VH-VL binders against q9vpl3. Designs and how they scored, part 243

Target 1, 224 residues: q9vpl3
Amino acid sequence: RGKINIQRPKAPHYERARVVAVTQPKYPELPKAKSCFKTRAERTQQQQENPYNEIIAREVRNWLDHSRLVAFFHLSSITADDIFRVRVQLHKQNLHLKSYGSKIIEQAVKNTRYEAIVPLFHSNHCIVFSPDPEKTAALLRIVRRVPQMVLLGGIVEETMLSRNQLVAYAQMPGLHAVQAQLVQTLSQAPGHLIQQLQAHQNSFVQVLDVHAKNQMNEETPKST

## First folded at step 8 (VH-VL)

Design da61 (framework fv_anetumab)
Fold by ESMFold2-Fast, scan of step 8:
Structure da61 (fold): chain C 224 residues (1-224), chain A 121 residues (1-121), chain B 111 residues (1-111)
Amino acid sequence: as target 1 above (224 residues)
Amino acid sequence: QVELVQSGAEVKKPGESLKISCKGSGYSFTDYWIGWVRQAPGKGLEWMGIIYPGDSYTRYSPSFQGQVTISADKSISTAYLQWSSLKASDTAMYYCARDEGIYDSYYFDYWGQGTLVTVSS
Amino acid sequence: DIALTQPASVSGSPGQSITISCTGTSSDVGGDNYVSWYQQHPGKAPKLMIYEVSNRPSGVSNRFSGSKSGNTASLTISGLQAEDEADYYCSSYTDSSTPYVFGGGTKLTVL
């Protein structure tokens, strides 16, 4: 209501409060400078990102340490439904499909014997883990039906294997002693594994080019 | 001992339906792919399609897509190739063959004895 | 799709060595270890002789060997015998729509 209070004022308190309010200059509060705000946000984010990345990196190291089978794949565009079906099929065979960022993988394998494989994960990738190396054949049969997943190589019984060596291991009969001996025979120096994996990536690009040309030359059947 | 045994020879008229079989024994049927390969009289081998019996996943060659149906019954370790309406040009020997399907290695290690299909009017 | 190219026929005498070629492209025969070889006697089913370019199945004579150079794979039969007279087919992966492509076949005659 109106500007003037119609109630009887208590002269000493009312008049003094009014006079002080009217004569005091009002300063707008300035927001914090962007540079100061960004510095604080950057510091908070850096601390938050480092703990999170280390937790996930420790998870990756735990999977590597406790899995007797690890397989590395390049992953092309795939629908959520398709990858979910693959994950379900793999899980029935005690095979665990995981996807981690390349920086997290680098952090996980840094200062380990596996550090040399970091370049394999600069493109889109996924990893399959299992405690049971006898499941290698089941793994490869399942992923054969998934052209978006291209085998790069793996680790069996702590031994790094190329794509061809992993396939050879999968072809062995289920006699554990013979399979263990084969892993030792197939093992190579770390440098050789990277060379073989890079060669297979080049072959993959050529296969995709041929597939694209075939699709351009052929029409997909309608409503079948 | 791994063995693929196919059904006996068939003599049919154009327009008739047909279903031929391939029974696997001596191995885990659901762990291997079964392919079908056609050979026209005096001609070479043509891949028609393949099935993974474990989940009945099928793939067909572009030349045979829509012309035949491949199926499998894993309870009796048997794969099938069927036609809804035969043509004279379907006259051929039909082989089933097993592929281990370990990743990207594509070859047939064991073959059935073949089923001769003759279509004449 | 382009079929794999084989010679229609090849001949040799007992005890000689012969080679059958299979020519494709850099994405199939030349791409990786995709080549297999099958032997077919008249009226019989094909039999796997070589897989993944150079590997022999159990029960196949060591007289049969496989190799490749560039876009051409080769099946070599040493110490040629009368029983080797048959049709020989190469096969290769080409792409995911045609993972099994056969060559036209080569008739081997043992003179």
Scores: ipSAE 0.446, ipTM 0.723, lowest interface PAE 2.4, mean pLDDT 80
Fold by OpenDDE, second read of step 9:
Structure da61 (fold): chain C 224 residues (1-224), chain A 121 residues (1-121), chain B 111 residues (1-111)
Amino acid sequence: as target 1 above (224 residues)
Amino acid sequence: QVELVQSGAEVKKPGESLKISCKGSGYSFTDYWIGWVRQAPGKGLEWMGIIYPGDSYTRYSPSFQGQVTISADKSISTAYLQWSSLKASDTAMYYCARDEGIYDSYYFDYWGQGTLVTVSS
Amino acid sequence: DIALTQPASVSGSPGQSITISCTGTSSDVGGDNYVSWYQQHPGKAPKLMIYEVSNRPSGVSNRFSGSKSGNTASLTISGLQAEDEADYYCSSYTDSSTPYVFGGGTKLTVL
């Protein structure tokens, strides 16, 4: 009894095949499910007319205006999970990681002092905002765990900094520390100056004393 | 003043487990990476791994991956290095150190006093 | 294999200037600006002397200076003193997977 090949059923008899062909319900072609993924062109068109973009642009501007620290990162093949983890950690430090489209950034910074940042947003990117510039070092220590986050530059106290400059800034002692150091240095300066002045005076007196002694020795007549 | 204080010397037998500690003070413990460095008797320094105490993210040297576990308790500003099963070859001085480097710079500015671990039969 | 090569030993007389070299392999080129130097006295923990090739931490004597040329970093100690007798280690960044590599160490003897 030949094993009924379920995968390749024998063609039915010609008469049966005709009946099956005629009785097959012609279902209208299901409308091709519009892929939930809008084409790049459709996305671009929707972005131009979407009042939502204006709202987001305003949000970006608001972040820029109220942040004393802004850092720009390129994202190279980073996973959503990695971003989430870093975001949580940054948030604990009152650092706010945001991602916006390049067009939104362009719209947000158009005719503003921030227009120079537009070239940084050619690919996947994220921005970290903070009201505290002293958190720069903390930021850069946190992002060390994510090599996919490439530092591009930043804005600190309304000054645009390159990558290297931002790193250098992070390495500087805080303003208060610098002030404390300055005060300490200034407090020591009078003592040092006094010491230097006294040293010079003492040296001068010594020289004068030697001179006086030499003169006295010259005036002592050789009693023949 | 920044200070790292490590646990005392340990004498163990092969096969025993061990956990040594490094307590940081004088700075924000959660904001700086802590590294562990091994120094075998009469030998040089060898990097083992680092941890970010803020969330306990850890990175290991390939040579020490799976051989040790680095952890931290931020509530008491303490980092740990632990072995599940010690070997005689684990006999060494172990240092914890604070990493001051930023972004792509890596260097240790403060070091613990070291913990001597002796593993002998 | 990423390796930093140091001379095993260097010696000098008090008041002299000595230099300790640290040479990396070609694969270490990515860490060109991230060389650090550590001083270790016998039975003591290492101490950071130089970071990022030429920077001195607070409290480190100005007698210690660092430089780099090509794949070779150098630690120079001027006005050598007896207290400078110690082991010196260079360290460098290589890549994100191995951010710390140490040299073999150099024993400095003050004669």
Scores: ipSAE 0.781, ipTM 0.898, lowest interface PAE 0.7, mean pLDDT 87

Design da62 (framework fv_anetumab)
Fold by ESMFold2-Fast, scan of step 8:
Structure da62 (fold): chain C 224 residues (1-224), chain A 121 residues (1-121), chain B 111 residues (1-111)
Amino acid sequence: as target 1 above (224 residues)
Amino acid sequence: QVELVQSGAEVKKPGESLKISCKGSGYSFTDYWIGWVRQAPGKGLEWMGIIYPGDSYTRYSPSFQGQVTISADKSISTAYLQWSSLKASDTAMYYCARDEGIYDSYYFDYWGQGTLVTVSS
Amino acid sequence: DIALTQPASVSGSPGQSITISCTGTSSDVGGDNYVSWYQQHPGKAPKLMIYEVSNRPSGVSNRFSGSKSGNTASLTISGLQAEDEADYYCSSYTYSSTPYVFGGGTKLTVL
């Protein structure tokens, strides 16, 4: 590829929109694609029998199982110096940037609830792990300066979140319980979130109405 | 408490150099972006640029690219806005502000008090 | 230069509600939740009133609310008070080489 303009690189929005569109999976289609008996597994089995791949796949599973925050990124062309600077900044926040091959990721998540992430790794990628989900805001502030890293989505408290849902999670300062509740709400259809917020407002209105009526009541009614 | 304190007012002649400062306190200075916003007399707000003090990465508005330099010294939690050669058109109030934005958004939650720069002969 | 379009002025009486519009493009206001609103009193620094279209910072009165429809964002001030008299600026993230832009500002007069 010989055409590159370093002074005026491709707009981050265009790159992000393109990557998001390509990587937007339909969950029901992934298991159906694998239901074609032995075609994919047979063709790639010979290539996947490296003992080191098995060891690394176990490492990936261990990271996934023990990290309360996992974020997935598409990684465009980036210099070794630039990615090293990002790793240093992330490490200061207990955020661990890792890169693994797509077949290793597939092997690690096979037969788990996270199997749906496999299509995200068919292009150049990296993953950030952390035991601390409160660091999501710090993560996103750091990667904002790195246009080569495009957020695809993540896993928070074992719940798969889209790009927008992970950003929404990062914006909510609060106690662990409140954030866990938010994660569960964000993993549902948008209508469910709206319904829950509307129910909360209706409850407030009713409580205020009852309170107002009680404030207007006299201590002792007069009966005759 | 979070606070941004800017340097005092400056009166300069065209062609002179100038460096104004913005000192952050009450938060982790290297974890938040600092933006610079200009307001000419009687005019609206203009975004000039932004810096991430953790690694001094900067982004500029096209109107201000090459006209000013934004820098930061994390050892003293201070951001700077600098001109090599001032023009009369640089007369304005200059604000620094902390960027609280997440990922793709920019918004400024704490602002400095402003530094008035007057450039006249 | 003006990047987002706001009315130059708006006026209202105490106790009324007023709305200030901010019109951009699909890559800024019409995009995701990128709109913020700032209040500026004469001789003072701007103050964040609304961020990400509709969120209020701690300490901002609930009389201030934000919304968006297509490429137009709106700041609504209910129960208008004398101290609300100020200049109001909308702002948005944009995917261009200028990632942050301001509107031209709206002068609110409380009659």
Scores: ipSAE 0.259, ipTM 0.596, lowest interface PAE 2.7, mean pLDDT 78

Design da63 (framework fv_anetumab)
Fold by ESMFold2-Fast, scan of step 8:
Order: C-alpha cells, then sequence, then structure tokens
Structure da63 (fold): chain C 224 residues (1-224), chain A 121 residues (1-121), chain B 111 residues (1-111)
C-alpha cells in the first residue's frame, strides 16, 4: 500500500503526451539494434533477468568465500547515523557490516553449501563478515551497544553455528587448537542451527502433547 | 595477567572538580567494556556507568546521568570518572571493573582496588 | 530504582551449607541467565564468584554454586569455612538503561 500509487488521477501532462504522440508523424521511429537477425524469443526471456541482482549476488558470494567469520543478525528499526557509527567501529576490527535483500541472498547462495541460511533472511537482517574468526568476541562485545541487532547465528571456518554455539565459541580462549576442537564439537552437536530451527517449529506440537499427558516441559519442576 | 589499577585516595571540598583513573593491563583494553561502581560508606554496590574504550561509547545509570562524566584514553589503556562540582554526598569508594560479558551477558570479572573519595568542608 | 532483594544477613557454622537468595522480576532474574554473584571482604574490592547464574570462574572453589528458580536466584556455599565470612552481592541485567543492578547485599557470618 502506497509504494506505487497507480490510482493517482492522470495529470494533464499524461493527456498532453498522448495527444502529442497521436499527432506525431508516423515514421518508423524506433531504430532497432542492427542485430535484427535470428534472435530467438528464448534469448529475450533471459535478458529480462535483473542484471543488478546478479552483480550484488556475486558480491555476496565473494564475501562468503573470503570470510572465515560470518554472523547473521535480525535488524530492528535503526537510524542511518546509528548504523553508520556501528559500521565504523566494526571496520576498525576488520568486521564488515553489510545489508542485502532476501532475494539477493537466495540468488547468491542457491546451489551452494550456504543455501541453508536462506530461512534466516525472510525478515529485516544484516550480516557481518570478517577474514579473522578470532574477532568473534570483539564483534559480540561491540554489538551489545546496539539493541536493534539481534544475533541469529553464524558461520565460523565454514561451519554453521547457532546463536548459543557462536557465543560459546567467542567465550573460549584464543588458543587455535582449543578453538578448532570447539568448532568441531559444536558442529556435531544435536543443536546444529538448522536442527534448532526445526526444533523451534516442532516444539509447539511437543508442548501440546506433553500438556495433554501431564504438565511437563523444559523446566524440571514441571515434570513433578 | 589481567589487572586494573586505580588512582590514589582523594580528599576534596564541595564544589571542586575531580578526575580519577583506572588503568588496564594484561589484555586488549579496547575490546572490553569498563564500568564504574560506587559504594557509599557502609552501603552496597551501585552501578554508575560503563564505557566501550574502542569508540568511547558510554551508557550511564539514570541516577548518575549528567552528574558524572566517564571517558577513556585508549592510547594509555586508561578509563576516567570525572565530576565538575563535588558534593558531600559523593563521599564513597569508587571501583572500576572490566565487563567480560559477551553479547547477552553482563558481569564484571576483574575489579580495581578502589579509589576512596572524601568530600568534606 | 528497582533493586534486587537479598536478606540482610545469614549465618552458619563451619562445615555446614548456607544459601543466599536474590529475588527480582520475570524481566531480570527470571528472564535469562543474567545473574552474577560477588564476594567482598571488608576493605577489599568485590570478587566475581558466579556468572550467568551457575558458571564459576577459574580459581573459585567448587564449594560455591549458583542456581535459579523462577524469579529467585540462589548462591549456595557448601563446607562453610571462616574465610567465607564476607558480604555477598547478586547482580542482574534488568534493561538496556540499567544493564547492571546490584542486590542490597547479604552479610554472611560464620559462627
Amino acid sequence: as target 1 above (224 residues)
Amino acid sequence: QVELVQSGAEVKKPGESLKISCKGSGYSFTDYWIGWVRQAPGKGLEWMGIIYPGDSYTRYSPSFQGQVTISADKSISTAYLQWSSLKASDTAMYYCARDEGIYDSYYFDYWGQGTLVTVSS
Amino acid sequence: DIALTQPASVSGSPGQSITISCTGTSSDVGGDNYVSWYQQHPGKAPKLMIYEVSNRPSGVSNRFSGSKSGNTASLTISGLQAEDEADYYCSSYTSYSTPYVFGGGTKLTVL
């Protein structure tokens, strides 16, 4: 509603343009490209793709391929000045805050190992990229000043981590062997990001089933 | 090892200005928040404000907003707490503390030794 | 200002267990793993004993444990020793404008 108002009354300008067009000399005014040869309709179909989206999708793929740390955030309403100040502070730590439309992200990751992230981007979002996974703790401490940014999860060393797993990774000391072991352990946990999203969707059914049988839930006191 | 070292005790008169310091060492100073906590004689702990030294972003307790200024100089790994005009009720022990919290947790893991500020006529 | 409620004092005998409570609301103590506990000996700075409800920093005795139920967090000290005699403060995140709120403190006496 209101994005494009097609019901706006025709301005006199439109009626004048139509009258002028009708009174113009009827000469072939459209000089078609000199390639008016055996161009198939199927080729024209592909030319209707939005080239801007593919360019930006390529940029997103480049960021994913060159980043050892990727963090995903839900983004609530925030002023341009406030987000700019956050971006500057992150940049000082080699952390790069980017925002892309959900269709561009889908186009970027379709048929790639990253395709599983698409569901995270169906609402307002932003992404932070870094070539340095040691900056995860610095990233999370910086975003504590930004209540509008809510951590959803991330990718560390090409391993998808949930919100809690990424926070746990950030809390570990900067010893390379310990960090590598932690990432491996977290990635093998039942709480993998996609599994956790599925659990959230299925938890309603489980709560209803438990309620029908007894008052049990995640709280231990409820089981008694 | 992580250490926070605060400036020495101060004795002041009402209306005077004061700036006390807290120097961090043994860690990356710009990566951690520094908080200031007040303790009046014989009373409990009261949070005053916090600073992120990387960009000097500050957040103050509603009780202390406009009454004190918190700042930091990252080149010397030092945070400051400043009063433009002291009053007798500012007599207290003042602690600086490092917040180790990541993302959604808030707690102080290392504390300075404290700076006693006495304001009397 | 909304404060966290602690008993003013608790007492115990050496070798016994004591529990100190910290009561808030559903948006602070009851909301998430926001609770930390600090020990303060007379004339000394506070020391972190427990963070995120139940986690213990390195160097803190396993005699100290934390838990919560609903809007009340608890610090439990088992095998009580004379050196445990101190003031204990809980703290919790409450809101963006007050991310650190301390309880009134509890004086532990070891008799």
Scores: ipSAE 0.386, ipTM 0.676, lowest interface PAE 2.4, mean pLDDT 79

Design da64 (framework fv_anetumab)
Fold by ESMFold2-Fast, scan of step 8:
Structure da64 (fold): chain C 224 residues (1-224), chain A 121 residues (1-121), chain B 111 residues (1-111)
Amino acid sequence: as target 1 above (224 residues)
Amino acid sequence: QVELVQSGAEVKKPGESLKISCKGSGYSFTDYWIGWVRQAPGKGLEWMGIIYPGDSYTRYSPSFQGQVTISADKSISTAYLQWSSLKASDTAMYYCARDEGIYDSYYFDYWGQGTLVTVSS
Amino acid sequence: DIALTQPASVSGSPGQSITISCTGTSSDVGGDNYVSWYQQHPGKAPKLMIYEVSNRPSGVSNRFSGSKSGNTASLTISGLQAEDEADYYCSSYTSSYTPYVFGGGTKLTVL
C-alpha cells in the first residue's frame, strides 16, 4: 500500500532542466529526432492501414455473398445508445446492421455485380444484412421508428431494387412464388436502379442545402 | 387468426379515471403498431394515437396529447387507453386497431370490436 | 380544410356502379400512396377495403377498386349489391402534422 510511490514524474529536477535548457546552443536536438521518428511511425501506420482495409473488405463481401436481403440507408446524426437499441431490435429478427467506410465498400464490390452501389456510400450510411428476405417487412416497420435512417434502396435475391420497389416487395404475401414474380416484375430495368437511388440521395442533399441556407439567413445583415 | 379483443362497456361520472384494454392474439404483438380511434355518437372516426409495443414508443394526435395516455404490456399482449379525469365529451365508442403499414404508409388491417364509454352525471 | 372531404351520402341501384370521392391536400391524398378506405356497417367495427390507394386486402371483393387523381382519391363499387349499404371512410397519412387523418364519411344507400 505505498500510495506515495504512485506519482513518478519522468521529468528531471526543475533546476537541472533549467540549466540544461539555458546551455543549449539554440533548441534541443530532440525535435529533429522526434520528426524523424514521427515520419517512420506515419509510414508504418500507412502500411498497416492498407492490410486492415482488405480484411474488412472481405468481411463486407462475405456479408453480400451470404445475404438474400441487403438494405441501404442514409444515416443522420444519432447517439451511440439509440443506434445500439436499433441494432438489438434488428438482431431479434435476424437483421444485422453494419457500417463501413466508402473506400472499404468500393474495394469489396470492385469487379462484382454490385459495383454500381458505390455512389450510394459517398455520404454517411449504414447497411442491414439478412439471410431471410421475408424479414423485409419487419425491417421496414422497425426503421419507421428511426427517423435518422432514410431508406435508399436494397438488394433482394441478388436483384437491385429502388426505395419504392423494396417497399412494394415488403408488402407482398410471404409466399416465395409470389415474391419471386414481384421481384422479376419490379426489376425489369436493373440498369436504372443507380439513377433512382442517386435521385433519392440528391433529394435528401437538396433538403439539407435548403436547411443550411435557412440557417445562414437567420444572420440578417444590417442594411446600409 | 389475428384478433383484437377489447374490454367491456363502461359507464362513468365526470372526474373519474378509466383504463380500457385491447388484447392482441394470433400474431407477434411486439412487431405491429396499435392505434386508438374514437367515434362519438353519430359522428365519424377520429385518430387518437398509436403505440409500438416493442419499446412503448407513442405518438398522439395534437387534439388528444395530454388528454389520454396510451400504454402497452407486451408480456400479456395488451394495449391500454387511459384517462385521469373523464369529461362528458369523452362519451364515444373507442376502437383499437393493428397498423399493418410498411415504412411510411399507415393503415389499420384488423380492428377490435370497440368499447363504449358513457360519461354522464 | 384540415379534414378529408367526402360527400355525406351517395345512392345507387343494384347492379350499377357508384364512386365515392375523398379530397385532401398535396401533403396527404396528393402525396404518395397514402390513402386507405374503410367500410362500416351499423353497430360494427370498420373493415379495411382498400390500402395504399388501390390495393385490396385478401377477402375483399374485386368489385371494390381505388384510384387517385391529384388531391382526390376515389372508391368505386361495381355491380352494386344490397350488402354494400354501409358508411365508407377514407383515410390518409399526412406529412405535415399527424400520421392519420380520416374523412367525414359517406353513407351509401342501395335502393
Scores: ipSAE 0.173, ipTM 0.555, lowest interface PAE 3.0, mean pLDDT 78

Design da65 (framework fv_anetumab)
Fold by ESMFold2-Fast, scan of step 8:
Structure da65 (fold): chain C 224 residues (1-224), chain A 121 residues (1-121), chain B 111 residues (1-111)
Amino acid sequence: as target 1 above (224 residues)
Amino acid sequence: QVELVQSGAEVKKPGESLKISCKGSGYSFTDYWIGWVRQAPGKGLEWMGIIYPGDSYTRYSPSFQGQVTISADKSISTAYLQWSSLKASDTAMYYCARDEGIYDSYYFDYWGQGTLVTVSS
Amino acid sequence: DIALTQPASVSGSPGQSITISCTGTSSDVGGDNYVSWYQQHPGKAPKLMIYEVSNRPSGVSNRFSGSKSGNTASLTISGLQAEDEADYYCSSYTSSSYPYVFGGGTKLTVL
């Protein structure tokens, strides 16, 4: 088209493109070297005072408000390709895998009844959201193949559930009356549910060790 | 209705290769794990491994890792169990089963009829 | 062989109740609701009788019940009938070595 000779991928054109980029009207000008290379103290303070954290925290609250199913996972080392495959499989079931920083989650759930779950997110984590609680079984079957994702617990119909309670909920065969009764029964003991989630932290360490060992077994080369 | 149909009985000699099949019907094949269970003559059940047909992710018992290969073809709703070189000790009834389990709870709700594999000289 | 421990045989008369035990470790039977039970008649494939310790699948008689105490799970069959004569296997997820393991099996004789 009009720039066909400039768009050709030749070594001389790379150098010309670089020079042109420097002179662009919108090219960001850095007034000081410190603007590029902020000190550790300056970076730490900017992280604490970052206004974008409030915007992302509002996004998290919006997901919590509009999701009838929320599941919390610890996330061990996993490749971008592997997590993308999981996200695609989950999306087919209207399950939305999201990752947020611990400070953002703390800010999002501060002054809510869910504040007690903040300690679950002091390490690497991810969250799955869905408007459809009937998808809990599908979620857990998909995640079962991902040893790097360890179930911590969740929220169903605004009720906090431990790992075991969420698994039990997923086992309900679609008898909506039974599921409703379970959620109602659990809702009558909110302090006990929070204590169960806290107590489950001791089991969580063992479960993480098991998942690490299971991952090692899966990576064992086949004898030929 | 849900059913798993396995391939017919096999009689082989030591050193031969073999691939047996398990075809699922009456459900969404890619939404459930399929496990393989061995039962030697007069002996109990031994879990061999499991596959998620949606992406062919496999997990093996340590006793069977490297001894067999589990695979699946989702286009024909079929899972496979394969040996590169059979031994007389591979003589057994082999079952495939659908895993209804959720998360870390494994249980098999529907079973194939079994494939008898006899390895003798 | 990291198998779950079951008695080799159990016997009872029609109308009686019997219990079959399945003993493991804190990493399998004792860990969580990991235990399932299967019934196998001679020459046939196994049939799921109990899953996740105490849950019964559709189509399984309410005479079959499951429970767990510590590292031991139990299958109880009430009102024994001739057709209950079979081999029974417990199974569990395990966090130590395998994702899944079977017990050695128990032969139930009726009469």
Scores: ipSAE 0.226, ipTM 0.590, lowest interface PAE 3.1, mean pLDDT 78

Design da66 (framework fv_anetumab)
Fold by ESMFold2-Fast, scan of step 8:
Formats: C-alpha cells, sequence, structure tokens
Structure da66 (fold): chain C 224 residues (1-224), chain A 121 residues (1-121), chain B 111 residues (1-111)
C-alpha cells in the first residue's frame, strides 16, 4: 500500500529528536539513485519476491510433492539437544523433521491443493516428511516420547487425515494394500477433515485457555 | 513370530552384582520400546523402567531410579537389567515386555517368560 | 506400591458375565486412552487382553471387552469359561509423572 508520508514535527521542548536519533542506527546518506530503499508497496512486493524465501518455499513444495507421508505437529519449547536426538532417530527411519516459518509455508502452498493447511502453521510448528507411508507407525512411536510435539494431522498418499485417522492408519502396518484401502475409506470429505484438524488445534487452545482461567480463579481469591 | 527370550534363573547373595537379559526376535528390535516389570513373590506387577534401543534412551520409575541400570545392545537385539549390589528384597520374578503403543498410548503387547532372581544368604 | 485400585477377587459361574473395575485419577485412567488389561495364569507371564481402553489384540476372544467412565475402567468377561480363571491386572500411563502404573490385581475364580 502506497508511499509512507512522515510528518515532520517541530522540535519539542525536551529535544525528543535527539532521543530518537540516539535510539536509531546512524548511517551515511546515499544518493537516491544508489539507495536500496523502496516504497512500502515495493518493500512488500520485494519481501514476497525475496530470493531466499523463494528457494526455501520451493524446497517445501518439493518435499510436499515427493513425500507420500507428511505429518504436522505443534511444537512447544524444546532444548537443542532433545530436538537433535529426535531428528537423528527419525532420520534412521527415513523420516525428515523440518521447521519452516509460517510466511514460507504460506508462500509454498499458495494456489496449490495444500493451501488449506496454512492455519495449522500460525503457531509454533514442525513437519515430518517421508517417501514411505509405511513408516507412519515408526514416526508416531518415536514422537510419543516427545511431549513437546503434538500431532495435529497429516497427508498420506495425497489424502489429508486427522490426528485420529493418521493413528488408525498406523494401526495396520505391514500390508501396503490394506493401508491404502484404509486411507481411501477414511478420506470422505476434505472440508470436514480440515475442520476436524482445526478443531483439534482449537480444542488444545481451549484446554489451555480453561487451564489459564482456572489458574487465574485460584489466584484471584488469594489476591482479594 | 515376535518373541522375547529372557536369561535363566539366578540365585545370588546380598551384595553381589547381577545382569539379566531379554533378547527380541521376529521384529525390528530398534523400533520398539522394552520395559522391565517386577513381580515379588505373591504380589502384583511393578513397572521398573523402559528403554528405546534405537538410541538407548531410558526412563525409570522413581522407586527404581538409582537402584538398577537398564541398557541395550542393538547389534544382538538384547536389553539388559543390572544391579550393582543385590538385596534380599530384590527377590522377584522379572519380566521384559515390548511396548506397542503407537501414539499417546502406552501398553505392552509381548512379554518375556520371566527371570526368577532369588537373593538369600 | 500400587497406584490403581482393583477388587482383590471376583467370582462367577460358567456362562455368566463378570466385570472387574480399575479406579485411578484424572491423570491416568481418567486421561486419554491409557488403559490396558493383562491376564496372568499361575506361573506364566502376563498376556495383553485389552489396550487403549477397549481394543482387543488379534487372537483375544470377543468375550473380553473394555470400557471407561471418568476415572474408572472396566474389564467385562462374558460367557465365562474355566480357562478364564486367572489374575487380571489393569495398567495405565500417568501423564503427570510419565510412568506406567499397575493395579493390585484381581483374582478371578470360576466356580
Amino acid sequence: as target 1 above (224 residues)
Amino acid sequence: QVELVQSGAEVKKPGESLKISCKGSGYSFTDYWIGWVRQAPGKGLEWMGIIYPGDSYTRYSPSFQGQVTISADKSISTAYLQWSSLKASDTAMYYCARDEGIYDSYYFDYWGQGTLVTVSS
Amino acid sequence: DIALTQPASVSGSPGQSITISCTGTSSDVGGDNYVSWYQQHPGKAPKLMIYEVSNRPSGVSNRFSGSKSGNTASLTISGLQAEDEADYYCSSYTSSSTVYVFGGGTKLTVL
């Protein structure tokens, strides 16, 4: 949206201009022709066209297109050592744990069949990719020991599955044909499934909200 | 066929060390958790601890933390339960069991035959 | 110590139905689907009968069923048979302490 027009205020009694100057980084002014500055509209467009973001977005889309198993997780605070241990165990099973910023995911899936997953990534998240859907059981057994990772749902053979459906899929290991049949049976309505994925995320948020309110109620009687 | 085979019965004196084993076969040993469960004579089941053989990650019951060591050797598909110094109160049947729980569920689907440990002077 | 409460004994006649209760807290039995049931014949290892509250492993008779209401889980055995005579243990995972807990066990006698 348009150019930014900054009003030039008159000098304040307390010399506020000097306080502002101290808090801002100082740099020499360059001729406009050599300046990298853009209008707000150009900055927004350039941000969307950032070569780095495009490279990572392409990587994400490549993972989505070439993975027969994609699992989505909410990620709570976790140490570097703990997440490294998880990544190593997953890698041994041909499972690839990836973390991407929400903007990159939105850019990667925009105008694709996967665009509906974007709301899952507005909070802290991670994704596990694999070319082998038979590894779903192995994935879930590994992740169950990581309480900081909460399963939201996934995609198996290009079909979106809720948390419960993905767990059910994992219950039939060893027979690819049986698992494919189960995926087909569980995949009824994409809109309803997306609603269920969001409902599980919303239920988790609601549980946290209720817990927070109960904590506030316990504190309120003591403070009054 | 999935099978867990435990080492034979042991008779020990207080203060002695002991290491008993549980060998898994018929499945991918490193993909499943192995738990240890104790049963004192005429008593019920008590969970002692669990190990993920893929990286030897362990968790212990508070009652057994520091009293026993659980380990695994994935090259021979074997889990171990070890005492540095046995007590008479360690006399019990010891079971290993495979945890089949996939996600947010925790249960043992296959059990070893048990190892009887008798500690007496 | 024992974390989950079960009756010490229960008895029934062939062909009857019996129910064994298992009572815990909101963080174990009352939590998610954490309850499992094990059958143990004298001198033998335990055998999984029910997992995740109500699921049966392959090879377990449909006479065995599990359910849960609040903090109490139940194992029901219908069409009682002589070979059902055994000790039955409930088990749950305790999310607040990240441990597996067992009930004290229930001796089923088939008269």
Scores: ipSAE 0.283, ipTM 0.614, lowest interface PAE 2.3, mean pLDDT 80

Design da67 (framework fv_anetumab)
Fold by ESMFold2-Fast, scan of step 8:
Structure da67 (fold): chain C 224 residues (1-224), chain A 121 residues (1-121), chain B 111 residues (1-111)
Amino acid sequence: as target 1 above (224 residues)
Amino acid sequence: QVELVQSGAEVKKPGESLKISCKGSGYSFTDYWIGWVRQAPGKGLEWMGIIYPGDSYTRYSPSFQGQVTISADKSISTAYLQWSSLKASDTAMYYCARDEGIYDSYYFDYWGQGTLVTVSS
Amino acid sequence: DIALTQPASVSGSPGQSITISCTGTSSDVGGDNYVSWYQQHPGKAPKLMIYEVSNRPSGVSNRFSGSKSGNTASLTISGLQAEDEADYYCSSYTSSSTYYVFGGGTKLTVL
């Protein structure tokens, strides 16, 4: 694959955008009023489309094209120091933690086999990429330590896997794991992957809400 | 073969400090969580806490937070459970046990033989 | 405190089938495949009998099976034998605030 030089330039662009976002005054959002948007304004918006988004979308496509392992996570509040420690641990295993805006991800996967993942990124999220699918077990062992990162699912060898399928894949021994997981996927009726991922995401949100209420009350629920 | 070997029985007086050990062998020690489980005489199992030896990340049961310290030395594949000041109520059998540590894996597949701690007189 | 509820004792005759229940909440037993079962003979360390609700480790007799329905998990022992006389503990992970919880334990007597 030898695309390491292309992958390196992506990190500076991403980090620079993040620094700018932190230090610059925040403005509410892009859409102000849909009903007031006319053809003239639409044409102006299209002409002024941010070229930076296109460059980042291409970087995301490059990561997807050159990664044999992609894992999707919901990300709850985490300190900058904690996430940097996680990034360091992951990087030692050739695992690359990235965060992208939902619109950039939508633009990157539009008209691809992965378009179905877009709904996962409407909430706070992050993605881990690796060229090595054997690192799935290492990834999951590291993120189990990080309760703020909740696994939603992933892509292994261009095959979309639910959370449970990705965990099962990680538990399989060595090189035979890829073939075994693909055989299971191919020999069984395909599940509603997006439904499974959304169900897990919704369950996590419910658990998080209960946890927040319990912390406010300072009492862990007893066995009824 | 995977094995967890714990230190020998201890007889201590209230107020004394103690550190017991659990040595793992036959596997990659830093890749698996090590839990500590207490069993008071004639009573059931109580989870105390768990450690990930790779970076010494720990989580404690609320009942044992501040009561004990869990640590690990990855250079000798050994986990520790320690008390700064023992109480008579700390009299119990203490087990270490290995957890798989792969995301949704939450079970103890191998157990140490146990360390009996007696705190009296 | 003990979060999971088990009967204190269960008895059976040789060759009989018995079931031990373990009741929790939607955040532990009722969640994903978090349930495990352990056998403990007097004076010995616990031994894993069932993991992830229904899976058996190598070396565990197929007479032992696990299942769950809602917030209640069950351990079933078929063809009961004298050596099955022991204490049985269920365990589950909980995502609400504690990492692991154990049941109170069930003493199985083979009469």
Scores: ipSAE 0.246, ipTM 0.597, lowest interface PAE 2.6, mean pLDDT 78

